# VHH binders against q9rw55, part 32

Target 1, 281 residues: q9rw55
Amino acid sequence: PQVEQLARQKMWNLAERFVAGESIESAIQAVQALERDGIAGNLDLLGEFIDSPAKCTEFADDVIKLIEAAHAAGIKPYVSIKLSSVGQGKDENGEDLGLTNARRIIAKAKEYGGFICLDMEDHTRVDVTLEQFRTLVGEFGAEHVGTVLQSYLYRSLGDRASLDDLRPNIRMVKGAYLEPATVAYPDKADVDQNYRRLVFQHLKAGNYTNVATHDERIIDDVKRFVLAHGIGKDAFEFQMLYGIRRDLQKQLAAEGYRVRVYLPYGRDWYAYFSRRIAETP
Short names: E, the ipSAE of ESMFold2; O, the ipSAE of OpenDDE; V2, 0.75 times the mean of E and O plus 0.25 times the DockQ between their complexes.

## First folded at step 8 (VHH)

Design p07 (framework vhh_7n9e_1; at its last look DockQ between E and O 0.47; V2 from the best seeds 0.00; counts 0 for: pae E 11.9 > 2)
Fold by ESMFold2, look of step 8:
Structure p07 (fold): chain B 281 residues (1-281), chain A 119 residues (1-119)
Amino acid sequence: as target 1 above (281 residues)
Amino acid sequence: DVQLVESGGGLVQAGGSLRLSCAASGFTFSRNAMYWGRQAPGKGREWVSGISGSGGYTAYASSVKGRFTISRDNAKNTLYLQMNNLKPEDTALYYCAAGLYRGTWYDYWGQGTQVTVSS
């Protein structure tokens, strides 16, 4: 009603800095604005209440529509998906529905020279996501599909090493899920140290590395590391969140580094952002 | 096809100035970040300066900051590098570069223009 409408508008006033609107059109416009400053986009269609196989496939269809729209607008498609949102864990015709839908999405992206990042979720999905990542790299090539490792998980260094045979494109993040100390470092200093280990080991292995952080000390350490090891600016990129440290995003791009910005969008932004506000101190 | 053509190089005494130009064609110039790089004889390529598509953001290598100024004229599809207080270590082949399709990848280079700074 009236109260909800007022709350939604007030929430949007806060969220619009961090969310690229509700529509494909607004998301495309946001990427085009970034590209004027030498910054690339990583599009993420927000989804909530994807609770049936039919809705999972419908969500995958919507991701394919996004990929088509980006291509039509002259943008090389680069899209993140959560495999749970497209049916991971739901059996259809003797195969995991998430894998079936991921194949459809990656095939469309590959048609346009694009890339799909398989986002990592909570720790209980890591094994199945990495197995499905291996399958999808085998089918489409590492140039068209990547995944994420989270430095707060104890397992991530071992997982990184286990994937080297694929020459994988990996996005290194600290982690955003509430995880128990049995599986994740509770201390920020340990998370940050492990983040550096993941990034540096992946770079030294000769794999394309996505350095997703706003931490300027880590960014400076990466700059020094790549110079010391003769690693060109074409072997890695910095990644940041839409609306956070736009000054730093633009400065890094002007310095000739590859910069990519995560752009969430969709009609479910209100529910998404409401949860983030409730968790913010 | 994308073309980048540098000009304005030459021989100059230490302390002198030069202005380099880069004529760009085959892409939407104003929607792409542009860069200057250089390569000294027998050495690898060095990033020198960069500028956003709008011109609102610039960056410089520490070795040239305060002496070099990058600029662009989007109406003429031309990138510039004003080089002041030149030093012998600035001697190099200077080239411009663009990243296309993805906004941040600079995959195209010009042939370069030689700058030689004498003692």
Scores: ipSAE 0.005, ipTM 0.354, lowest interface PAE 11.9, mean pLDDT 86
Fold by OpenDDE, look of step 8:
Structure p07 (fold): chain B 281 residues (1-281), chain A 119 residues (1-119)
Amino acid sequence: as target 1 above (281 residues)
Amino acid sequence: DVQLVESGGGLVQAGGSLRLSCAASGFTFSRNAMYWGRQAPGKGREWVSGISGSGGYTAYASSVKGRFTISRDNAKNTLYLQMNNLKPEDTALYYCAAGLYRGTWYDYWGQGTQVTVSS
């Protein structure tokens, strides 16, 4: 633990590039800084897998505090959560704890005109996440809750289509988890192709689309696509990770596109940072 | 209160030039990205150009690229648009804008300045 502490202390100077601090205050300030460049924020309290139901509830409480803080700072609350972190899969009082806590979080966000994105996790959680997403959209409206689809999964194109009745706000990503070839494309080319399909189909369907990628080729393809099909800039947004391709973020904002940056924050930043270093060339 | 006041518009012949200005007040100008947009008769507002707070990043619509130049003077809280080789299709009300993109436009914009390009 002491070694870890020392490592954390030394690595913070580097990690601050990818993490918006450890506190709510620092996260809010980071969002405000982005907004000055015409870029919106997506706040993510770091903490993925929690074993204790009580801790899951506490995590949800912390997210609610974040929403309150954003509101107080004059920022529209926009928060991403992983349902596992708030108790998905745990039964409490005859209901899934993740659903219960998500309901609390979204209710608070809605009160302030905010938005909650239910992050997609590994393939084993896709069905339950989409089911809960549907339930929550029914309760709160598609303007207050969204979810994520991962293009590396074979099923994602079908999942997108199955959600059309909800007119959902969906973030499209390539994929964040190690998945077996039985459920996910092993080749990058196939993942990229499926990503384009997801984005284009969702746009054509008239649904709000979050294009979450740093891939300039795909970004350019999206630009051309929306132009060719007469889709306005208000119909979608580009999303990127905090600290990654800042130049491109600002450029897209300058071009008049909606840009939103995913801002992880919290004390549990070390694991996240380590992953980002590994992924960033 | 945020104020954006455009000027410099007018009537010009095709191939001519104009320089638009936007005087900004009510916010920290140097820390905010600024944009130009335009609205032609019978058409919706369209993005023309953008510039970051520091001026380090600029962007242009494909229709004006190579002809228009966006710039800013942070000491004067002023945004500029140099328009060269103007075409009749450039005829529009030109707006200065600031803030985040909301719906079909930005948080703040001025009243606009009319640019008319005759053939």
Scores: ipSAE 0.038, ipTM 0.495, lowest interface PAE 2.4, mean pLDDT 91
ESMFold2 (binder alone), look of step 8: mean pLDDT 85; pTM 0.866

Design p08 (framework vhh_7pa5_2; at its last look DockQ between E and O 0.54; V2 from the best seeds 0.00; counts 0 for: pae E 14.4 > 2)
Fold by ESMFold2, look of step 8:
Structure p08 (fold): chain B 281 residues (1-281), chain A 119 residues (1-119)
Amino acid sequence: as target 1 above (281 residues)
Amino acid sequence: QVQLVESGGGMVQPGGSLRLSCAASGFTFSRNAMYWVRRAPGKGPEWVSGISGSGGYTSYADSVKGRFTISRDNAKNTLYLQMNSLKPEDTALYYCAAGLYRGTWYDYWGQGTQVTVSS
């Protein structure tokens, strides 16, 4: 227990640059610090091993507490959730529990003018997540709920086009799950090319586009693309991870681009940080 | 109530210098990135320069890089733009702008101050 405590403390000393602490208060303070530089936050309560309906609903309650705390602190609530953590796949009273809990979360966010991003997980959840996304946009409006598409999946270009009737707010990411070559591009060059296609098609369609990457070449390509097509800086934003390239985050904000930073927090930070290190060189 | 008041514009010959100021009130100045934007006759707005809330990061449009310097004094709630080596193409109405949290970037603009470069 003493050895475990020392190992956890040493890991925290490395991790604290990338995680906004364990509490709501530390997460709020981190967002407020970002806002001093014209950078918005995307709050994510970390949770692992949520396996019962009761725990899923308790996690959703904790997300609602975060939304309330952000609002009370003068922050427009912007929160990402994984539908699996709130009960996706668990049928309760004739409805998916994830959908039930997502409604509660989005309703609270909407009350405060906020936004909920439905994070995309592994490829097996894409169909159900997009179906639930369509339902939730219909109920709350695209101003209050968005989702994510992953450029490493072959299907993502088609999925993007299929959602255009919603005028959806979508975060474009490359992808971070271990996926077989039957569903995902194995080569980085193909992933990067597909990333550009997703972003450019979404912008051309007139939809709000979240460009989530630290790749300066892609960021520069987006800048050139929007200039060439007369797309204003109010039509998109750059998104990056807390603690990674803070210099670039501030530079982009000073250039007048919208910038949002993903802020994970919670007691499950050790699992999050360990996976991040293992998946990033 | 948010207020942004620009000053320091005027007429100057090519190669001359001007220093613009923007007095800010009604919000927490040090919490927000600040920008200079300009509008030349018959043209739309052009972003000129920006500075982070802390002042640690600055950026410039290519057309002004090396000639203009943005700065801020957070104790005085004041934004500055030092403009050197002015060209006729710099002739424009210059606006101070802020994007406050909870809103879109560029939410608040001043009245502008005119800079005219001609000889």
Scores: ipSAE 0.000, ipTM 0.213, lowest interface PAE 14.4, mean pLDDT 85
Fold by OpenDDE, look of step 8:
Structure p08 (fold): chain B 281 residues (1-281), chain A 119 residues (1-119)
Amino acid sequence: as target 1 above (281 residues)
Amino acid sequence: QVQLVESGGGMVQPGGSLRLSCAASGFTFSRNAMYWVRRAPGKGPEWVSGISGSGGYTSYADSVKGRFTISRDNAKNTLYLQMNSLKPEDTALYYCAAGLYRGTWYDYWGQGTQVTVSS
């Protein structure tokens, strides 16, 4: 136990760059620090792949506590959740547990004028996530719940188009999971191209767009695109990961763009940190 | 209470120069990004320039790039905008702003200082 504690401590010294602490308090403070630089926050409680329905519900409760804490601290609640973490795929009382818990979370956020982003997971969960997203938008409004599309999936352009009737707030990402070539572009160039297509089509449709990337080429292309099409800075935002390209975050904020940083926090930070190191050695 | 007070505006001829100042209070100035925005008559607000808390990052609208310089003195809690080679199209009410971008405006802004460029 002592060795583990020391290991965690040493690893934490490195992980603190990418994780906004283990507690709600630390997460809130991190958001407040970003806001001083003109950057908004997106809070993410770490805890993926929960198998127990009871634990899923507890996780949802913790997210609700986070929302309340943010409100109490004078921060507009903005939280991302993975539906698997709150019980997606588990049936309870004739309804999907993930949907049930998401409803609870969004209801609380809405009470405080907040926003919940339903993070997209692997390709096997895309259909159910989008279906649940549609349901939840119907219940709470597009101003309180959004979702994510991944550009590396062949289906994503179609998915975006199919959601236009909702006028949805969508975060565009390249992709976070290892997907087979049967469902995803193996070539990075194709992923990047599809990313631009997703962003540009969503912007042209008049929908609020979250451009979640650290790719400066794409960022520049977006800047040029919105200028050419007369799209205002209030129609979209750039999103980046906590601790990654902090210089670019601050620069974009200085340029007057809306910038939001994704802040993971929680005790289960090790897995997340390991992924970040692998991506950015 | 956050207060932002702009000064230094006036009337100048095309090609002239002005230096705007913004006195800030009610928050930790050195830790906050600051911005200049302007609104011309009959037009919507336009972002002009921004500077990070430390001053390490600056940015300018294309329309003012090369002519305007944003700076700050954190010891004096003051934001500046040096405007050179002024043009008639620069005529506007200039605002000092702070906080998050919430649409057309930021969380905090002053009353503005009028800049008029006319022959």
Scores: ipSAE 0.280, ipTM 0.691, lowest interface PAE 1.3, mean pLDDT 92
ESMFold2 (binder alone), look of step 8: mean pLDDT 85; pTM 0.865

## First folded at step 9 (VHH; framework vhh_7w1s_2)

Design q01 (at its last look DockQ between E and O 0.03; V2 from the best seeds 0.00; counts 0 for: pae O 3.8 > 2, placed apart)
Fold by ESMFold2, look of step 9:
Structure q01 (fold): chain B 281 residues (1-281), chain A 116 residues (1-116)
Amino acid sequence: as target 1 above (281 residues)
Amino acid sequence: QLQLVESGGGLVQAGGSMRLSCAASGSTFRNAMYWHRQAPGKQRELVAGISGGYTAYDDSVKGRFTISRDNTKNTVYLQMNSLKVEDTAVYYCAAGLTRGTWYDYWGQGTQVTVSS
């Protein structure tokens, strides 16, 4: 614990540009700064060791407090959650606790015209997350809840097509979990090409598309694709991580593209940041 | 209440110059501001944008138009040189994002008419 506290203090100097602090107040201030630059925020309360139904519901309550505080500060709430953190897979009162808590969170966001993005986690949760996503879109509408597809998974192209009846708002990412080659492309070139397929097919289907990448070649390909197909800038947005390529974020915003930045925050930033560093080559 | 007021429009001969101004009042300072234009029968289109120290231009105006901002005041400018008849349009100033909503605040527009 003492070693962890010492390392925590030392690590903060490294992490402070990539994490919007520990508090709701600091996260809101970071979004407000982005909005002055014409850039929107995607708030993500970091959580660690959410291992009981009670802690899952407490975490959901904290997300609701974030949504309320964002609204009170003049920010339209846009929040990402991991369904595992709010109880996916835990039965409570005859229903999956994650679904129960997600309903509470999305209802609060909808009250303020906001949006909840259901993060995709490892491959074992994809089926249940997409099933719960379909249920939640049916209840709240695609304007208030979206989800994520990961281009490194073989299944993602089929999953994308299977969701078209919902007109879904989907965030396209490459993938961040260690997945076996039985379910995910091992080669980066295949992941990148599948990323393009996901984005282009979703745009062509007429669905709102979130292009979450820092890869300038893919960004340029998207710009050319939308121009060639008459797709307006109101049909998609670029998404990036807080503190990474702030120059590119502002340049895209100046070009009139919609830009949104992922803003992790919370007391658990150290554990989250340390694992992300440890997982990179 | 945020208000955006464009000024500086009018009639100008092709090849001439004109400077548009957009004054913002009743709002928090904005680092990002945009000029759009709408020609008769056309959709509104982005002409130039600025976000922080970064600027961008539609291809049709590159090298002829310059967007700039006074960081001590809520004022953005569009310097328009070598004007063409095709630049004839109503020019609008916009705040790109307000309270999480894209393009929620627009000025009333100022007419620019370029004559041959």
Scores: ipSAE 0.707, ipTM 0.902, lowest interface PAE 1.1, mean pLDDT 90
Fold by OpenDDE, look of step 9:
Structure q01 (fold): chain B 281 residues (1-281), chain A 116 residues (1-116)
Amino acid sequence: as target 1 above (281 residues)
Amino acid sequence: QLQLVESGGGLVQAGGSMRLSCAASGSTFRNAMYWHRQAPGKQRELVAGISGGYTAYDDSVKGRFTISRDNTKNTVYLQMNSLKVEDTAVYYCAAGLTRGTWYDYWGQGTQVTVSS
């Protein structure tokens, strides 16, 4: 345990670039720092795989605490959650536990005019996530709950279109999971192209769009697209990861675009950090 | 309509203590409450907030200031200890909002002057 603690301490010096600390307080401070530069925050409580209903509920409680803390600090709550972390797939009292806990979280956020993003997970969870998303939008409104689509999935364009009746706030990402070729584009070029399609179609439909990428080519394409189609800067936002391309974050903000930074925090930061290092050596 | 009235300000020597009060009337006292301050020539800044069971503080006042509330009295307090000259400002009470915006309700402010 002592060795592990020491290792974690040493690694934290590196990890702090990508993780907004271990505590709620540190996360809030990170958001406040970003806001001074005209950048908004998206808070993500990091957690390990949760295999019990009780732990899922506890995780949800922790997210609610985060929302309260944000509000106390004068920050509009904006939080991303994975439904698996709060009990998706587990039945409790005749209802999906993930849905039950998501309601609690979103209700709390809504109370303060906040927003909850339901992060998309692997392809096996897309259908249930979108179904639950639809339910939650119906209950709380599209201004308080959003979700994520991944451009590397063949289905994503269809999924986007199927959600148009909700006028949804959607974060577009390339993809975060290892997916088989049967469900996802194996070539980066195809993923990038599909990403553009998703973003452009969603924008054209008049829906609020989160362009979550660090790809400057795509960012430039989006800039040109919105200009050409008379889409205002308030109709979408760029989203980036904490600690990645901070220069670009500030630049975009300075140019008048809405920018939001994804801020993971929590004690279970090592796994996340390891992934970031692998992606950005 | 919520009305906020601050009290407790005045002149205090550096190192001294002062407690500010903000009395709320006209609505249910369920919202988050905040203290802001504005020094001469500076922008108004958040000093402390309280929501649910959580409190938040600006780094400049951590360990010195404490925000609390008494729901039975519809009052929020700011206990200020170890006051510094740089704490001199007009202190404002604000109510948290539930509509996605912040601080629809403000008090008139109370002057706090810390002398060296």
Scores: ipSAE 0.046, ipTM 0.376, lowest interface PAE 3.8, mean pLDDT 90
ESMFold2 (binder alone), look of step 9: mean pLDDT 85; pTM 0.872

Design q02 (at its last look DockQ between E and O 0.87; V2 from the best seeds 0.71)
Fold by OpenDDE, look of step 9:
Structure q02 (fold): chain B 281 residues (1-281), chain A 116 residues (1-116)
Amino acid sequence: as target 1 above (281 residues)
Amino acid sequence: QLQLVESGGGLVQAGGSMRLSCAASGSTFRNAMYWHRQAPGKQRELVAGISGDYTAYDDSVKGRFTISRDNTKNTVYLQMNSLKVEDTAVYYCAAGLTRGTWYDYWGQGTQVTVSS
């Protein structure tokens, strides 16, 4: 424990670039700082893998506390959650625990005009996540709950199209998990191209789109696309990770685009930090 | 409650220059500030923005307009040079994002008229 504490203290000076602190208070302050630059926040409570139903419910409670704190601080709640963290796949009282806890979270967010993004996980959870997403949109409205599609999956274009009846708010990402070639494009070029397809089709459909990428080529393509098709800057937003390409974040904000930054926070930041270092050496 | 008050507008001849000011009060001065304009019969459009030290301009005003700020005065400026008749519009000052709401603070606007 002492060694861990020392390591954490030593590495925090580096990690603070990518993590909005360990506490709710630090996370809120980070959002407030971003907002001064015209950048919105997306809060993500970091946690370890949870396999206990009780712990899943506790995690959901912590997310609700975050929502309350955001509201108390005068911030519109915007939070991303992974359904696995709140009990997806676990049955409780004849219902999926993830769905039960998601309802609690979204209900609280909606109370304050907030938004909950259901983060997409590995390919084995896509179907259940989208099903639960559909259910939750039906209950709370597309204004209060969204989800994520990953461009590296072959299925994602189809998934996007299948959700059009919901007029959904979708975050488009390239992909975060190691997927087999049987379900995902192995080549980066194909992933990038499919990313463009997802974004452009979703925009053309008139749905709110979150362009979550740091790829300037893709960002420029999106800028040109929306200009060519007469899509207003208020119809979508760029999303980026906390601490990554801060220059680009501010530039896009200066240009009048909606920019939202993904802000992970919490005590379990080390794993996240390690991944960020690997991505941005 | 942030209050924005524009000033510096008026009548100017084509080719002339004008400097607009937007004074912010009532709340913390924000780093992200914007100038919009609305011409008769047209929609309001973004003219220039500043976030931190980063600036951006609409293509129609690039090279002619400069947005800047003075944090000590809680003021954002729009220096307009080589003005054209088509620059005629009501110019609005807007603050950056507040509490997750985009452009929730606006000035009353100032009329800029460029004569031929």
Scores: ipSAE 0.592, ipTM 0.846, lowest interface PAE 0.8, mean pLDDT 92
Fold by ESMFold2, look of step 9:
Structure q02 (fold): chain B 281 residues (1-281), chain A 116 residues (1-116)
Amino acid sequence: as target 1 above (281 residues)
Amino acid sequence: QLQLVESGGGLVQAGGSMRLSCAASGSTFRNAMYWHRQAPGKQRELVAGISGDYTAYDDSVKGRFTISRDNTKNTVYLQMNSLKVEDTAVYYCAAGLTRGTWYDYWGQGTQVTVSS
């Protein structure tokens, strides 16, 4: 137990820059620190081994506790969830626990003027997630629920256009799942170009756009695009990972851009941290 | 609740200098603060922003205006040098993000009038 404790402490010393601790309280403190810098938070409760309907509902309950705690601390709740973590999938009666739990979560967030972002997962879940996104926007309004599109998927441009009737709040990401070339661009240059297409088309459609990237070339392209098209800084935001390029986060904030930082937290931080190390330049 | 009080505005001749102050009270210390201005018939525009050690300026004021802060007084400043008639506007101090809401708190503004 002493060896394990020392190993975890040493790994935490490396991880604490990228993870907002294990508790709701540490996550809220991290958001409050960011808000003093003019940077908003995007809270994400990390979960491993959510392998039963009961655990999915417990996870949803924990997300609701996070939303309540954020509001009580004077933070407008902004939380990302994976629908698989709250039970996405139809049962034998055609009912989807994930949708039921998402309704509970979004209703609580809406009560406090908050927002829930529905993460996009691997390509096999895109259809059901977009269908459920459409349902949830219809029930709660686009100001309280958003979703994600992934530029590495061939389908994403078509999906974006198909959602325009909702005036949707969408986070544009490149993609983080291992996908075959039958559904996703294998070449980084194609992914990056499609990322620009997604962002620019969404902005030009008049929809709130979340530009989630650390790529300064793309950030500069977005700045030029919005200037050339008369798009105000209130129509979009930049989003980045906690602990990565804090200098760029503050510089963009000083320039008056909206900046939001993804804040993972929870006891399962080791798995998250390992992925971030593998993905950083 | 955050309260922002501007001071230091008034009448000044072109080429002159003026220092605006914004005292923040009623909340935790803010590391990010902004100055905006609104000339008659124009939209409110960002003039300068600060977040920690990082500053940014509108191109029309770069090199003439300096945003700074005094942490001991919970005050942010806008030093305006080489003033032009075009700088005439109401200047507003703002907290860019308060309780998760963008541009929710503004001062009441202070008039700056630059005469030729």
Scores: ipSAE 0.730, ipTM 0.909, lowest interface PAE 0.9, mean pLDDT 90
ESMFold2 (binder alone), look of step 9: mean pLDDT 84; pTM 0.867

